# Designs tried in a protein design chat: VH-VL binders against Uncharacterized FAD-binding protein C1783.01. Part 31

Target 1, 263 residues: Uncharacterized FAD-binding protein C1783.01, of Schizosaccharomyces pombe (q9us28r162to424)
Amino acid sequence: YGIFAAPILDVRVLTNPGAVKRTYNLCLDISKYPLLEGKDWKIGGSFGIMPPNSDAEVLHLAHLLKIPQHELYVTKVLRTNGGRWPTIWGEDKPRCLYTSLYHIFKWCSDFISKPPTKSLIRLLAEHTLNPVEKSVLLALSDFRQDESYCRICTQSCVTLPDILEAFPSCHPPVDHLISALPQLMPRWYSISNDPSLANKRLEMAFTVQEYHSPNGQSRTGICTGFLEDLALAFLKARHDGSLANKKFTVPMFRGVQQNPFAK
Below, E stands for the ipSAE of ESMFold2; O stands for the ipSAE of OpenDDE; V2 stands for 0.75 times the mean of E and O plus 0.25 times the DockQ between their complexes.

## First folded at step 13 (VH-VL; framework fv_ozuriftamab)

Design z6 (from w1 with heavy chain K105S; at its last look DockQ between E and O 0.85; V2 from the best seeds 0.78)
Fold by ESMFold2, look of step 13:
Structure z6 (fold): chain C 263 residues (1-263), chain A 123 residues (1-123), chain B 106 residues (1-106)
Amino acid sequence: as target 1 above (263 residues)
Amino acid sequence: EVQLVQSGAEVKKPGESLRISCKGSGYSFTDYWMHWVRQAPGQGLEWMGIIYPGDSDTGYNQKFKGRVTISADKSISTAYLQWSSLKASDTAMYYCARLGRDFWSGSYPFDYWGQGTLVTVSS
Amino acid sequence: AIQLTQSPSSLSASVGDRVTITCSATSSVRYMHWYLQKPGQSPQLLIYDASNRATGVPDRFSGSGSGTDFTLKISRVEAEDVGVYYCQQYSSYPLTFGQGTKVEIK
């Protein structure tokens, strides 16, 4: 299955002002979704959303990697040697891609929600000039000891940008970094509306997931942060009367898993 | 055309200070790493260190740390290599070299080199 | 630091000969580059990332290899190819060069 750009038909804020959590309902137009023969949408079923990284996170990473702003957006042909990168749904074959570093970081690389792998940390260590910084990164990448890696990288929600900030003498090659980063993966949601999907809409609710970086700064989950930004932009466009001139879409696809009680 | 133009040859005595320069033109000076490479007479190439002129981020080969200072003045597109106290062993040809910035090629080669500055340190 | 050892250290060739230079690394290298330093000149980029010719480099020059073993070949050497050839790795700081291979034309 390919990724479908589902138009947003409506947004409703489900939580009252002053509530600790923020919850929204999205109504999506799935009338043009290419369903397989004999398949339909069911209440209790699932679908995936392919969230992009925020522009703020992409620009921050580019700054840390010393990628000039004008070069971030340059479109070039990228040849792959096979595999499905940069997408999880592509054919496993060599390809020529017409893309930019911005698009790769925006849509294809997960440098926020997954901790850096030990292999990635080893790459960072090899490109670190300060010997104290290098020794710390080598220790984190050591396959013989997992305690520090698990506590720092996985349990403490450390991201690649966090490491680049903490180790300022680390200057990795961008192309190798991209090849070592995990692919951005879908987030799964349940279909919340009645089997009246014959009207070709899909409703879902989401609560913004909030987390804190090691330095205490508030962060949102990639997908729910993306959905919130989209929801707020939709509401603003509706309020100021510009909604008809704009199109808001959610990149989504139907899941194969279904609630066993759905009929 | 990208050009790296270095300052002229120097003859110095041990203990003297020296600053040599490398002026970059024909490209965005602040957006490329600049490296320094030395070549002792009749010998091979040895990497000394780097600077990113945009923010003056610097790094050194530990062999040369404390022996030289790498700096840049981005207002005049010029990188510097400086000694506070020269030794006879500092006699060499010194090159500046730009690190290539093609993020897509899968490499970071030294794509342009200065003409070199011969530094001779003798009693 | 990754040490790079070139072989041979020196060679003499006649115009039209095939020339082969090897570069052996003490650890795996992802980014290997080759430079030519002609007599009295600064080094110039010849091959980047093991096998890609730099702009303006004639097709008689080719590079190959991966891991720890890399090769530069000149299919038909010309008089202008005289000089010292260096391999250089960008895979680990400190950056290092091979000791050089001096190519003379008889």
Scores: ipSAE 0.689, ipTM 0.877, lowest interface PAE 1.4, mean pLDDT 86
Fold by OpenDDE, look of step 13:
Structure z6 (fold): chain C 263 residues (1-263), chain A 123 residues (1-123), chain B 106 residues (1-106)
Amino acid sequence: as target 1 above (263 residues)
Amino acid sequence: EVQLVQSGAEVKKPGESLRISCKGSGYSFTDYWMHWVRQAPGQGLEWMGIIYPGDSDTGYNQKFKGRVTISADKSISTAYLQWSSLKASDTAMYYCARLGRDFWSGSYPFDYWGQGTLVTVSS
Amino acid sequence: AIQLTQSPSSLSASVGDRVTITCSATSSVRYMHWYLQKPGQSPQLLIYDASNRATGVPDRFSGSGSGTDFTLKISRVEAEDVGVYYCQQYSSYPLTFGQGTKVEIK
């Protein structure tokens, strides 16, 4: 589809153990990257990574939504009436595809990186059994009361799972929830080297982003956390000599953004 | 085949306690919400509350909150509705109903109903 | 709470007649269902999600509508269709039913 699996050629840890922030550099093989016609790798431009949600987050959400595990993985025909959903590429058209709830939550729905919209909170409120909890959610969803929303949802990095945990009587319908959730979007990184001069190798440095849930639990960004996991897995495989038997790839969005002011 | 079988009719006096039951079969009892619906004589249907037998998550219509308790025993696939102190106004037919679901189509109807339990409360 | 008002409250039809029942909601409803309660029986699902016939429901039953207005139609009413019809919403707690429409056969 619109994703290129870029092989990881090398991984470097750029920070020492104990550093406040963890930074890695990945060397990606883009020799087979399908550049769009008229597009080139330009320093100063950007490329996109398409990270999935972690299995832990997906399973946790499924648990909160009371989706039985055996149903989470069931493959069904998904029919859409238009648009690009559940993808972010291709033509705007009705789609018919085989997928699962797991797959949708894993690859298509962003329920972690962005605070719930007021519309989503409204939906949650409508499906909240406890009147006190409902009233609070309604208040948060009120467009006239933006201060509370901003303070709680944006400043505190509150996620959908956080809300569902905080409001245990909230039980939204899954289909409606999925419709209300934003799509997982590419995370864009700057092109800092010219692959044409570097044997079709793309260098990618990233720092792991860390956040704290309302309860203080540490979490990582979707993409940087995903990339760190890959990096560490790669390093481990290299160390134990199993690298040749494993395939490490980074899902890249099939599109490069050019910067008109690029050098 | 999915079946919901409720306990038999009850005749009680005001102030008495009562627990009626609804046993589910033919499906995974713990994976579906069970609802209770009341129908007073000659009246329409009134939603009372719900329970998720898997973890006993419960909710109530505020009209009935504090007066009734909904519970479940998943080991025997049975949901319960109970009163600590019945009133004459509690006289009604009580139905348990399974909330069906299709996570894809957004279907959440009461797809299966118990046969009903008639509760008569009179002095 | 979302209130559902059905129209009419009661009707009498002859076998073979077309019957139309409406359900109006005080606010927009995403999930609307229809039930039939035959005399002396439990309610049974007829239509789910506004327009889908439940398993075993004859094709003479149809549902339509969106937003606040929903309709149940019986193209050719039969004697076995006697009972009280209820609309029900699952869009917001508390769940609510219409007051019911009693259908009788002349």
Scores: ipSAE 0.824, ipTM 0.919, lowest interface PAE 0.7, mean pLDDT 93
ESMFold2 (binder alone), look of step 13: mean pLDDT 92; pTM 0.946

## First folded at step 14 (VH-VL; framework fv_ozuriftamab)

Design n1 (from z1 with heavy chain K105R, light chain R53K; at its last fold request DockQ between E and O 0.88; V2 from the best seeds 0.85)
Fold by OpenDDE, fold request of step 22:
Structure n1 (fold): chain C 263 residues (1-263), chain A 123 residues (1-123), chain B 106 residues (1-106)
Amino acid sequence: as target 1 above (263 residues)
Amino acid sequence: EVQLVQSGAEVKKPGESLRISCKGSGYSFTDYWMHWVRQAPGQGLEWMGIIYPGDSDTGYNQKFKGRVTISADKSISTAYLQWSSLKASDTAMYYCARLGRDYWRGSYPFDYWGQGTLVTVSS
Amino acid sequence: AIQLTQSPSSLSASVGDRVTITCSATSSVRYMHWYLQKPGQSPQLLIYDASNKATGVPDRFSGSGSGTDFTLKISRVEAEDVGVYYCQQYSSYPLTFGQGTKVEIK
């Protein structure tokens, strides 16, 4: 899937306990990182992290979609007709791979970081049983209702799960839903040190992004939350002496960029 | 083998209550949506509503909402359609149908049907 | 609601004839299915997702179409094919059926 599992060599907490924000520094071993042709580690450039959705979020979504647990993990052959999905690398071409719904939601579908598109909301509306709920969703999906959409979805950081919870009679077909969801993309971080001068160690500092959902639940960014979980797990393992028995890696996108916006 | 077996024919008078049943077997009853479809004499098929037996999540065609109740007893793999007060216009054949699914192929047909329950409402 | 209109409403064919039934939707349909209800029987799935034959369905049956226009074809109709054919959409609630096409054999 074009992902390099970079071993974590060290973790440092850069903020004091009780700080408003939590900042960590990870030291990653990139000695085995497969640089793409013509690419190099340059300070000021960027590298990509491919965070998965948390298991909690995936299972929650699966629950909302009424996907039985035993079906969630069933491996099937996925054949695409073109594009890069569900992969994040390579040319635009058909794919054929073994995967599961769990895997797709975990690694391939972004249903948290962006509000649902109007097209997606339209899909949801069409598969909503309650006429009142349906009418609301249809209104939100209306091209003419940009203000309402922005106010309700964009400004409030509403996610797909939030919508499904708010509209309990909404039961979209899973395949169509998956096709309508944006692909989970790499999160880019700046290259702040020269690994060539540091024994192929890449330093990665990040601050945990926190926000509240419409229902008041505290949430973290997909990537920063994922990285924090790894950091804490690493620190715990180091503390209890179990680090040698555990493997901690960060999924890195197999590509570095001079500019993360350059294609 | 998947089977849907419905209760027997009913003859009722207007104003009477009625509950008909559909028992599923040969599959995980709680994991599949069950639909009710009506067919008036000499008429076509009409979708009435839906239930997810796992949590009794229900939905209705607005045409029937308030007049019928769809329920399920997952302990005996049975779905129900009931009226509190029947009308002559409720005379029809009633079918339960399972909604099949294939998340990968995007297939959601009514893959299995009950044999139907004829309900006759007359004075 | 998505309305489905079948054409024709009824037809009479001879054994061996080619039969064509169409289903037109008022809006685009992603999931279109065909059912056959033989006399005195429950509906049975015939074609799912426009073109896929259900288990046990003879090769003489075929389905095609996308968007708003769908077609069911019987290459060589047989006596056992008598009944009412229905198209059905799962793209929007409420779910809807076509009015049906009655197929009789001369």
Scores: ipSAE 0.904, ipTM 0.962, lowest interface PAE 0.5, mean pLDDT 94
Fold by ESMFold2, fold request of step 22:
Structure n1 (fold): chain C 263 residues (1-263), chain A 123 residues (1-123), chain B 106 residues (1-106)
Amino acid sequence: as target 1 above (263 residues)
Amino acid sequence: EVQLVQSGAEVKKPGESLRISCKGSGYSFTDYWMHWVRQAPGQGLEWMGIIYPGDSDTGYNQKFKGRVTISADKSISTAYLQWSSLKASDTAMYYCARLGRDYWRGSYPFDYWGQGTLVTVSS
Amino acid sequence: AIQLTQSPSSLSASVGDRVTITCSATSSVRYMHWYLQKPGQSPQLLIYDASNKATGVPDRFSGSGSGTDFTLKISRVEAEDVGVYYCQQYSSYPLTFGQGTKVEIK
């Protein structure tokens, strides 16, 4: 796939200060986006944003997994047994990749936006030393009933890091954990303007998605949290007069552009 | 050049305390799990427990929990196995073993072993 | 706990013989390893993750298997291959070993 680093041209805050929900408009420069011959941008079309996990979340997970700092960043050959990973739409085939654990956790693995599957929780249970902790994880992973899993994992917005913190005797093998985690996927947005009339700029709005952890800590969605961080950094740089010294980009790619109500 | 060097053989009486050691060299001692494995005379291998020397995180096979203490001193790259009160049934060979890590091939074998410490407990 | 049962419990072979040792698990095992304990020595890693030879292990050793059934083979046994062979799982705590297969060379 081809991910384009679209520069941010402008940010507008669409909600009042102190509002519970926060909404922003981003103006992106798509003038240099490599379009295929005969293709163009249309109002009502779609594009995808590839949100990375934050460095804080990656380092936190590495700490919980006891991955030494030097091992996290070492580039090595990874061999896959098939499938499309790490691509979204590539061929189903074995691959040899030159990457690092940092890059995999940063860009490829979704360990925040979805609760762990029962299969993943079973893996964690198998690698848990404390018998009480193990029995709890086994109960959560029990395929014969969903009551505990739904109440604790899905309704309480539990993440993999939350489980590793709550079950300190759980020490899963990192390679199996990576193979069991969902792939980090793009988030889709609609084009709200006509870029051919708007000097090759793309406008989009987003509302920050908030939720609470089991202990009440406020959390944001991966993509809208990433976008808000960029938006706030852009606004600060503009206020401070340092905007020319900074580069703010959104990793994106073109999606479906046809709208049945377009001409 | 990874080496695990264990303390020498011990002859003890029931009720006595004992600490045996395993010194690791040629690798980052604090970055690998260390395991203890027991072999009673004429018997096979039994897994006893683990320690992560970097933070002293420990775990035990329930069979041995409460009977032994696993610890480490990272300043001298040494792991320990300790009894407060030995029994005759503790007579065995004790090995330390390093857990190998290769995230890219998905393996976690005991890749290096100490030479063993024979503990004999007799009246 | 996952129990590992090896077959045979012991065998006697002549130099040049083919030797096959099996390891059967009570539950599926994702990480299975093989060790050799020579007389008077500590165990040493032979095969990791079912089929990968450890560093310095001769080509005559090979491993195979998945799920609950695993096999270690010695294509042409040599006098130095005497000892007790153990399989070991790293798929569920507590970690367990097979009971061992004693190989003697006539």
Scores: ipSAE 0.772, ipTM 0.916, lowest interface PAE 1.0, mean pLDDT 87
ESMFold2, look of step 14: ipSAE 0.755; ipTM 0.906
ESMFold2 (binder alone), look of step 14: mean pLDDT 94; pTM 0.954
OpenDDE, look of step 14: ipSAE 0.868; ipTM 0.947
ESMFold2, fold request of step 22: ipSAE 0.766, 0.764; ipTM 0.915, 0.915
ESMFold2 (binder alone), fold request of step 22: mean pLDDT 94, 94, 94; pTM 0.953, 0.954, 0.952
OpenDDE, fold request of step 22: ipSAE 0.889, 0.895; ipTM 0.959, 0.962

Design n2 (from z1 with heavy chain S107T; at its last look DockQ between E and O 0.91; V2 from the best seeds 0.82)
Fold by OpenDDE, look of step 14:
Parts: C-alpha cells; sequence; structure tokens
Structure n2 (fold): chain C 263 residues (1-263), chain A 123 residues (1-123), chain B 106 residues (1-106)
C-alpha cells in the first residue's frame, strides 16, 4: 500500500535502566525510499509509521470473540464496494483483497488506542446475554449519560478487550464489530535531521507510552510498543551476533502533507 | 455432513425433572454456538437460549431463565436442555439449532436444526 | 426485544401463483433470516441476510428488505412449498421470530 519497509541501521537506548520512561533512538535507512520526482526529505517535515497491533492483542481479542484459531488465519478474497480501506491513503475505489481475520485485526482495526464509541458500545449491548450487563452497557451508550461515558471509557483508557472481559456475556458479531471499529491510523513523527546530509539516514527518537487498564495492567502505545519491540529485538540480535541473519524494518512513508501535530 | 440428532419424545408429569439432548456431528462441535428453540403445539418458534460448547458459555431468554438449564458435554458433542420441575405449559417441541456464520458475508443464520424432541407434560 | 410481525398470518394460493410475505420489525434489523417449516418437519433455512438463498433453495424464492421492513416472495408457488414461514432477527438478544405465515395450496 505504498508503505516502505525502512531498514533499521542502529538502535540506541537513551534512558538508563530503571528510568520511569523508556526512550530509544532508531536510525532508519531511507536510501531506497522511492521519492517522487521533485520531492526531498526536509527537516521539519513529517513521516508516518504504520504499526500493527501486537500478536498478543490480536489473539487475545480473537479469543474473547470466540473465533476459532483455524478460522482466524483463513485467507479469503474480500471485495469492497469502495473506500480507501484497508488504509487511509490511496484511491477511493472498489478493491479486491486477499486477507484474513487475523490480518484485519493486526493491520486494519484499531481496538486498543481509542475508547469504544457510544455506537460501538450500543452494538455490544445489543449482543449481550446477561440482562444486568446489558443494562450497564446500554447506560454507557446513552447520550444522556455522557459524563459517565467520559469518566469510564475515555478517562480510564478502556478498550474493546477491556469491555469484553468485563462483560463476559457480550458476544458481538465479528463482521459488524470490524465494520464499527476505526481504522488503524499511522503515527506521525517529525524529521529532526537532514537525511540528505546524513547519507539518507533518518534519525528518530521515541518514548514508550504507557497506559494502565482498569484492572491495573500496563499497556504500551501501539506504535511505541511496536517500535520498542523492534528495538529490543535488534539489540538482542546485535548482542548475540545474529543481526546479519535477521531483517529489522519499520513500515513508514514520507509525509504527504504538513505535520498534523504542528501548530 | 452436519447433523443434529436429538433425544426421543418424553412424556412427563408436572413436577418431574427432565433433560433432553442434542448431539452434533460432522463439524467442530466446540466452535459453534448451539441454540434451543421451542414450539408449543400449534404455535410459533420461540428462542430459549444459547450455549458455546467450547467453554460452556450460556445465555437465556429471560422468559425461561431460572426454569431451564442449558449445558453441554463437548467430549461427546452433546448439548442439553433440562428442567428441574416441569409444568404443563412446558409441553412443546424442542429444537436445537446451530448458529452458522460467515464472517465475510456477515451472516449468522440457524443453518442446521435437530429433528426436535416432543415433550408432553400432563397430569 | 425486537418484535417481528408477519403479514399475512395465513394464505391460500394455487400452484403457480405469486406469494408475498412481509415481516415488520419494531427496530432496525441488520440480520434477517427466513425459515420454512414444512408439515411435520423441523424448520429449515430458506433465506439468510434478507436476500440470499440458502443452499438448495429454488430460485423461485427471493428475499428483500432492510431496516424494519422485509419481504419474502415466491414467484411460482409449488405444492412442496406448503408450510409455515418464519422471519427471524439476529440483531439483538433475545433472538426473536415472527409469528409465522401459513401457506396452503388450494
Amino acid sequence: as target 1 above (263 residues)
Amino acid sequence: EVQLVQSGAEVKKPGESLRISCKGSGYSFTDYWMHWVRQAPGQGLEWMGIIYPGDSDTGYNQKFKGRVTISADKSISTAYLQWSSLKASDTAMYYCARLGRDYWKGTYPFDYWGQGTLVTVSS
Amino acid sequence: AIQLTQSPSSLSASVGDRVTITCSATSSVRYMHWYLQKPGQSPQLLIYDASNRATGVPDRFSGSGSGTDFTLKISRVEAEDVGVYYCQQYSSYPLTFGQGTKVEIK
């Protein structure tokens, strides 16, 4: 989908062991990036990273949804009537895609970084068997109770898996759920070095974002967690001498517009 | 071939207990939801409840909650519907039905049905 | 609970006639299915997701509709089509059926 797999050339840990936050610096090789004619890398510009959901999160969700393992990985031809799906870029047109439920959850659906919408919660409520649980979900989905929704879902960083765990009698149809979930979006980063002056190397620093689930479990941001996993795997491979036998890449693309986070 | 085979007809008196069964074959029994549907004499179809045999997750129509118990034994691919105390009003044909699914087409019909178990409760 | 009301409750047709059965829901339904229960038999799936014929179902059967209004049509009814037809929704628990439409042949 026009995503470049940028090789990782180097990884540095910028924080000390035991630090409250973990910060890494990655050096990406963008020498092979297919720049459009007349386009160049510019300091102050942006690039996007397209992280997947972790396998652990995908499998956990699949488990909660009672999707059999063998069905999770079945490849099917999916024909869409239009849209930019499964990405947010490209032409709005009907598409024919080879995909699986696993792939959809891993690369296309955001079920972790955003709290469930009221409409999604309503969907969940409608497919909840226990009347008490159903009533609670209906209450959360009620527009008249916006304060409760904000307090419970947004402030507490409640995710779809959290809801499904908290409401074990909730069994939404998978297709409807997928349709209701937001697309997994790219994460934007600023270009802080001049790759043209640095042999087409892109330096990026990131801090791992940590969240706590309602049950107190620690979670990481989708992108920063993904990048940390790559960083750690790279460091491990470098340490044990297996780096030459492994490929570490970051799915990224040059920003096509101004930094959305720039004021 | 997918088949659901139910236990035979039952004749009972009010107050008696009863368990009827539905055995699935020809598919992965633990991977599909099984539903129970009843049909009183000369009446329509009424949904009673649901079970996921893989983990015995169950749900009930509130109308029947507390009066019936749905269970499953996955080792023998069998779902059960049971009463602790039958009433005359429980006289009906009882069907088990598998909930089919197609995640790509977004369909969830009852694609296979048992032959039904007639339960007659009379004094 | 979503209530489903079928119309008519019963009808008598001649072989070759066109038959139309409607199902009205109290709320919007995403998943609507139709079943046929022939005399002395278990219900069998006829139409799934409003408009798709189940395996083995003749093309004289068709379904349509969305939202709260759904329709089952038989273009040319045959003697073997005798029975009670039920609509059923899978959009919300508890699952519910229509009251049924009895189809007889003159």
Scores: ipSAE 0.842, ipTM 0.933, lowest interface PAE 0.6, mean pLDDT 92
Fold by ESMFold2, look of step 14:
Structure n2 (fold): chain C 263 residues (1-263), chain A 123 residues (1-123), chain B 106 residues (1-106)
Amino acid sequence: as target 1 above (263 residues)
Amino acid sequence: EVQLVQSGAEVKKPGESLRISCKGSGYSFTDYWMHWVRQAPGQGLEWMGIIYPGDSDTGYNQKFKGRVTISADKSISTAYLQWSSLKASDTAMYYCARLGRDYWKGTYPFDYWGQGTLVTVSS
Amino acid sequence: AIQLTQSPSSLSASVGDRVTITCSATSSVRYMHWYLQKPGQSPQLLIYDASNRATGVPDRFSGSGSGTDFTLKISRVEAEDVGVYYCQQYSSYPLTFGQGTKVEIK
């Protein structure tokens, strides 16, 4: 079970100019998708997209962690003690992987869409030098009360980068952070056409998910922001006549299809 | 090869100022945290604080906060430890130490140490 | 702050003896390191992350432990092993060292 790089064949903007929400339709080439024997694609079924973090977010986090840019891309051996990471459906086993910090932050770690846990905040507190900053982080991680944590971390959409910016004396060990961060997970979409009748082309629609950081700046969701960036780049290349020189792909995999017996 | 070369021994009177230095060579000076560790005569090791020379981000053991200033000049790959007013209790050997970083092994040891600077404050 | 207590505080050994030094922490330590300070010298790294020998450290040195209890062993001590051994934690600021274990060779 792998992730397929589906080429984008077409992009349509579904919302009128000036609309508050932005909605797009993507047409994906799934003709080379490795289906298991006896399986097919069905209208109303689902598929998953594996969204990466943006390069801007990865480089920003690396800066906050004081990771030199050249070290970010060095490939090394990473040993796991078990589980399925970095796969979603792979075997639960120890692994020996050859990867980079860039690849881990880009494709594997969710430091944007999930708030830091109290356990992670406690780790940050232990590695915080300024006593005022440390006392705030200890209070946020305090298991005896949840109100501050819920208001600040969950309700205000606080991310790990937001905490590192707000607490500049916090210098956590990078390997411990990686082990404590959630895995990036797929986002699920419905198939809006019958790909078996449409020459193995899959159509899907998405609306850009927006939210605001604690300081009020607009942010997009990881997956819909990634898809919008691809969509806009495709449209620009089509307008400029440079589509033949570009390759636009969506990392995806087949999901659950409608089964009458599951009704 | 990695080397940390410290300034020479100092003999001072209480109330005097002093700055000692630690010059790093053989590695990317701005990419590693530098720590200061003291050892009073006949005593063990005591952590004083840190600096990241790349951006001069500093931190202190609260025991020494306000007693000493940690700084660096990245143009000459040199870290500093400075007192504005020495006390007799500041008599000690002072070491700079580089914090090793291996993100894949998850290790953060003091992998290289300076030779030490003996500071004697005679009342 | 995490306090580290070493045992014994001093010992005297003959060449070829097995030496064992312990380091106990007041709370769990993820990153524990060992250093040797030979007479008249700066400390030098021996063992990092509980069990890994630093570059150039002979294989007679070994480390073990996790959580709050850590051990440094010298399988067959040599005359050059004289000095003070320190454990050190990197799991919580302020960083701390054990009080030291003085090893003399008879």
Scores: ipSAE 0.732, ipTM 0.890, lowest interface PAE 1.3, mean pLDDT 87
ESMFold2 (binder alone), look of step 14: mean pLDDT 93; pTM 0.947

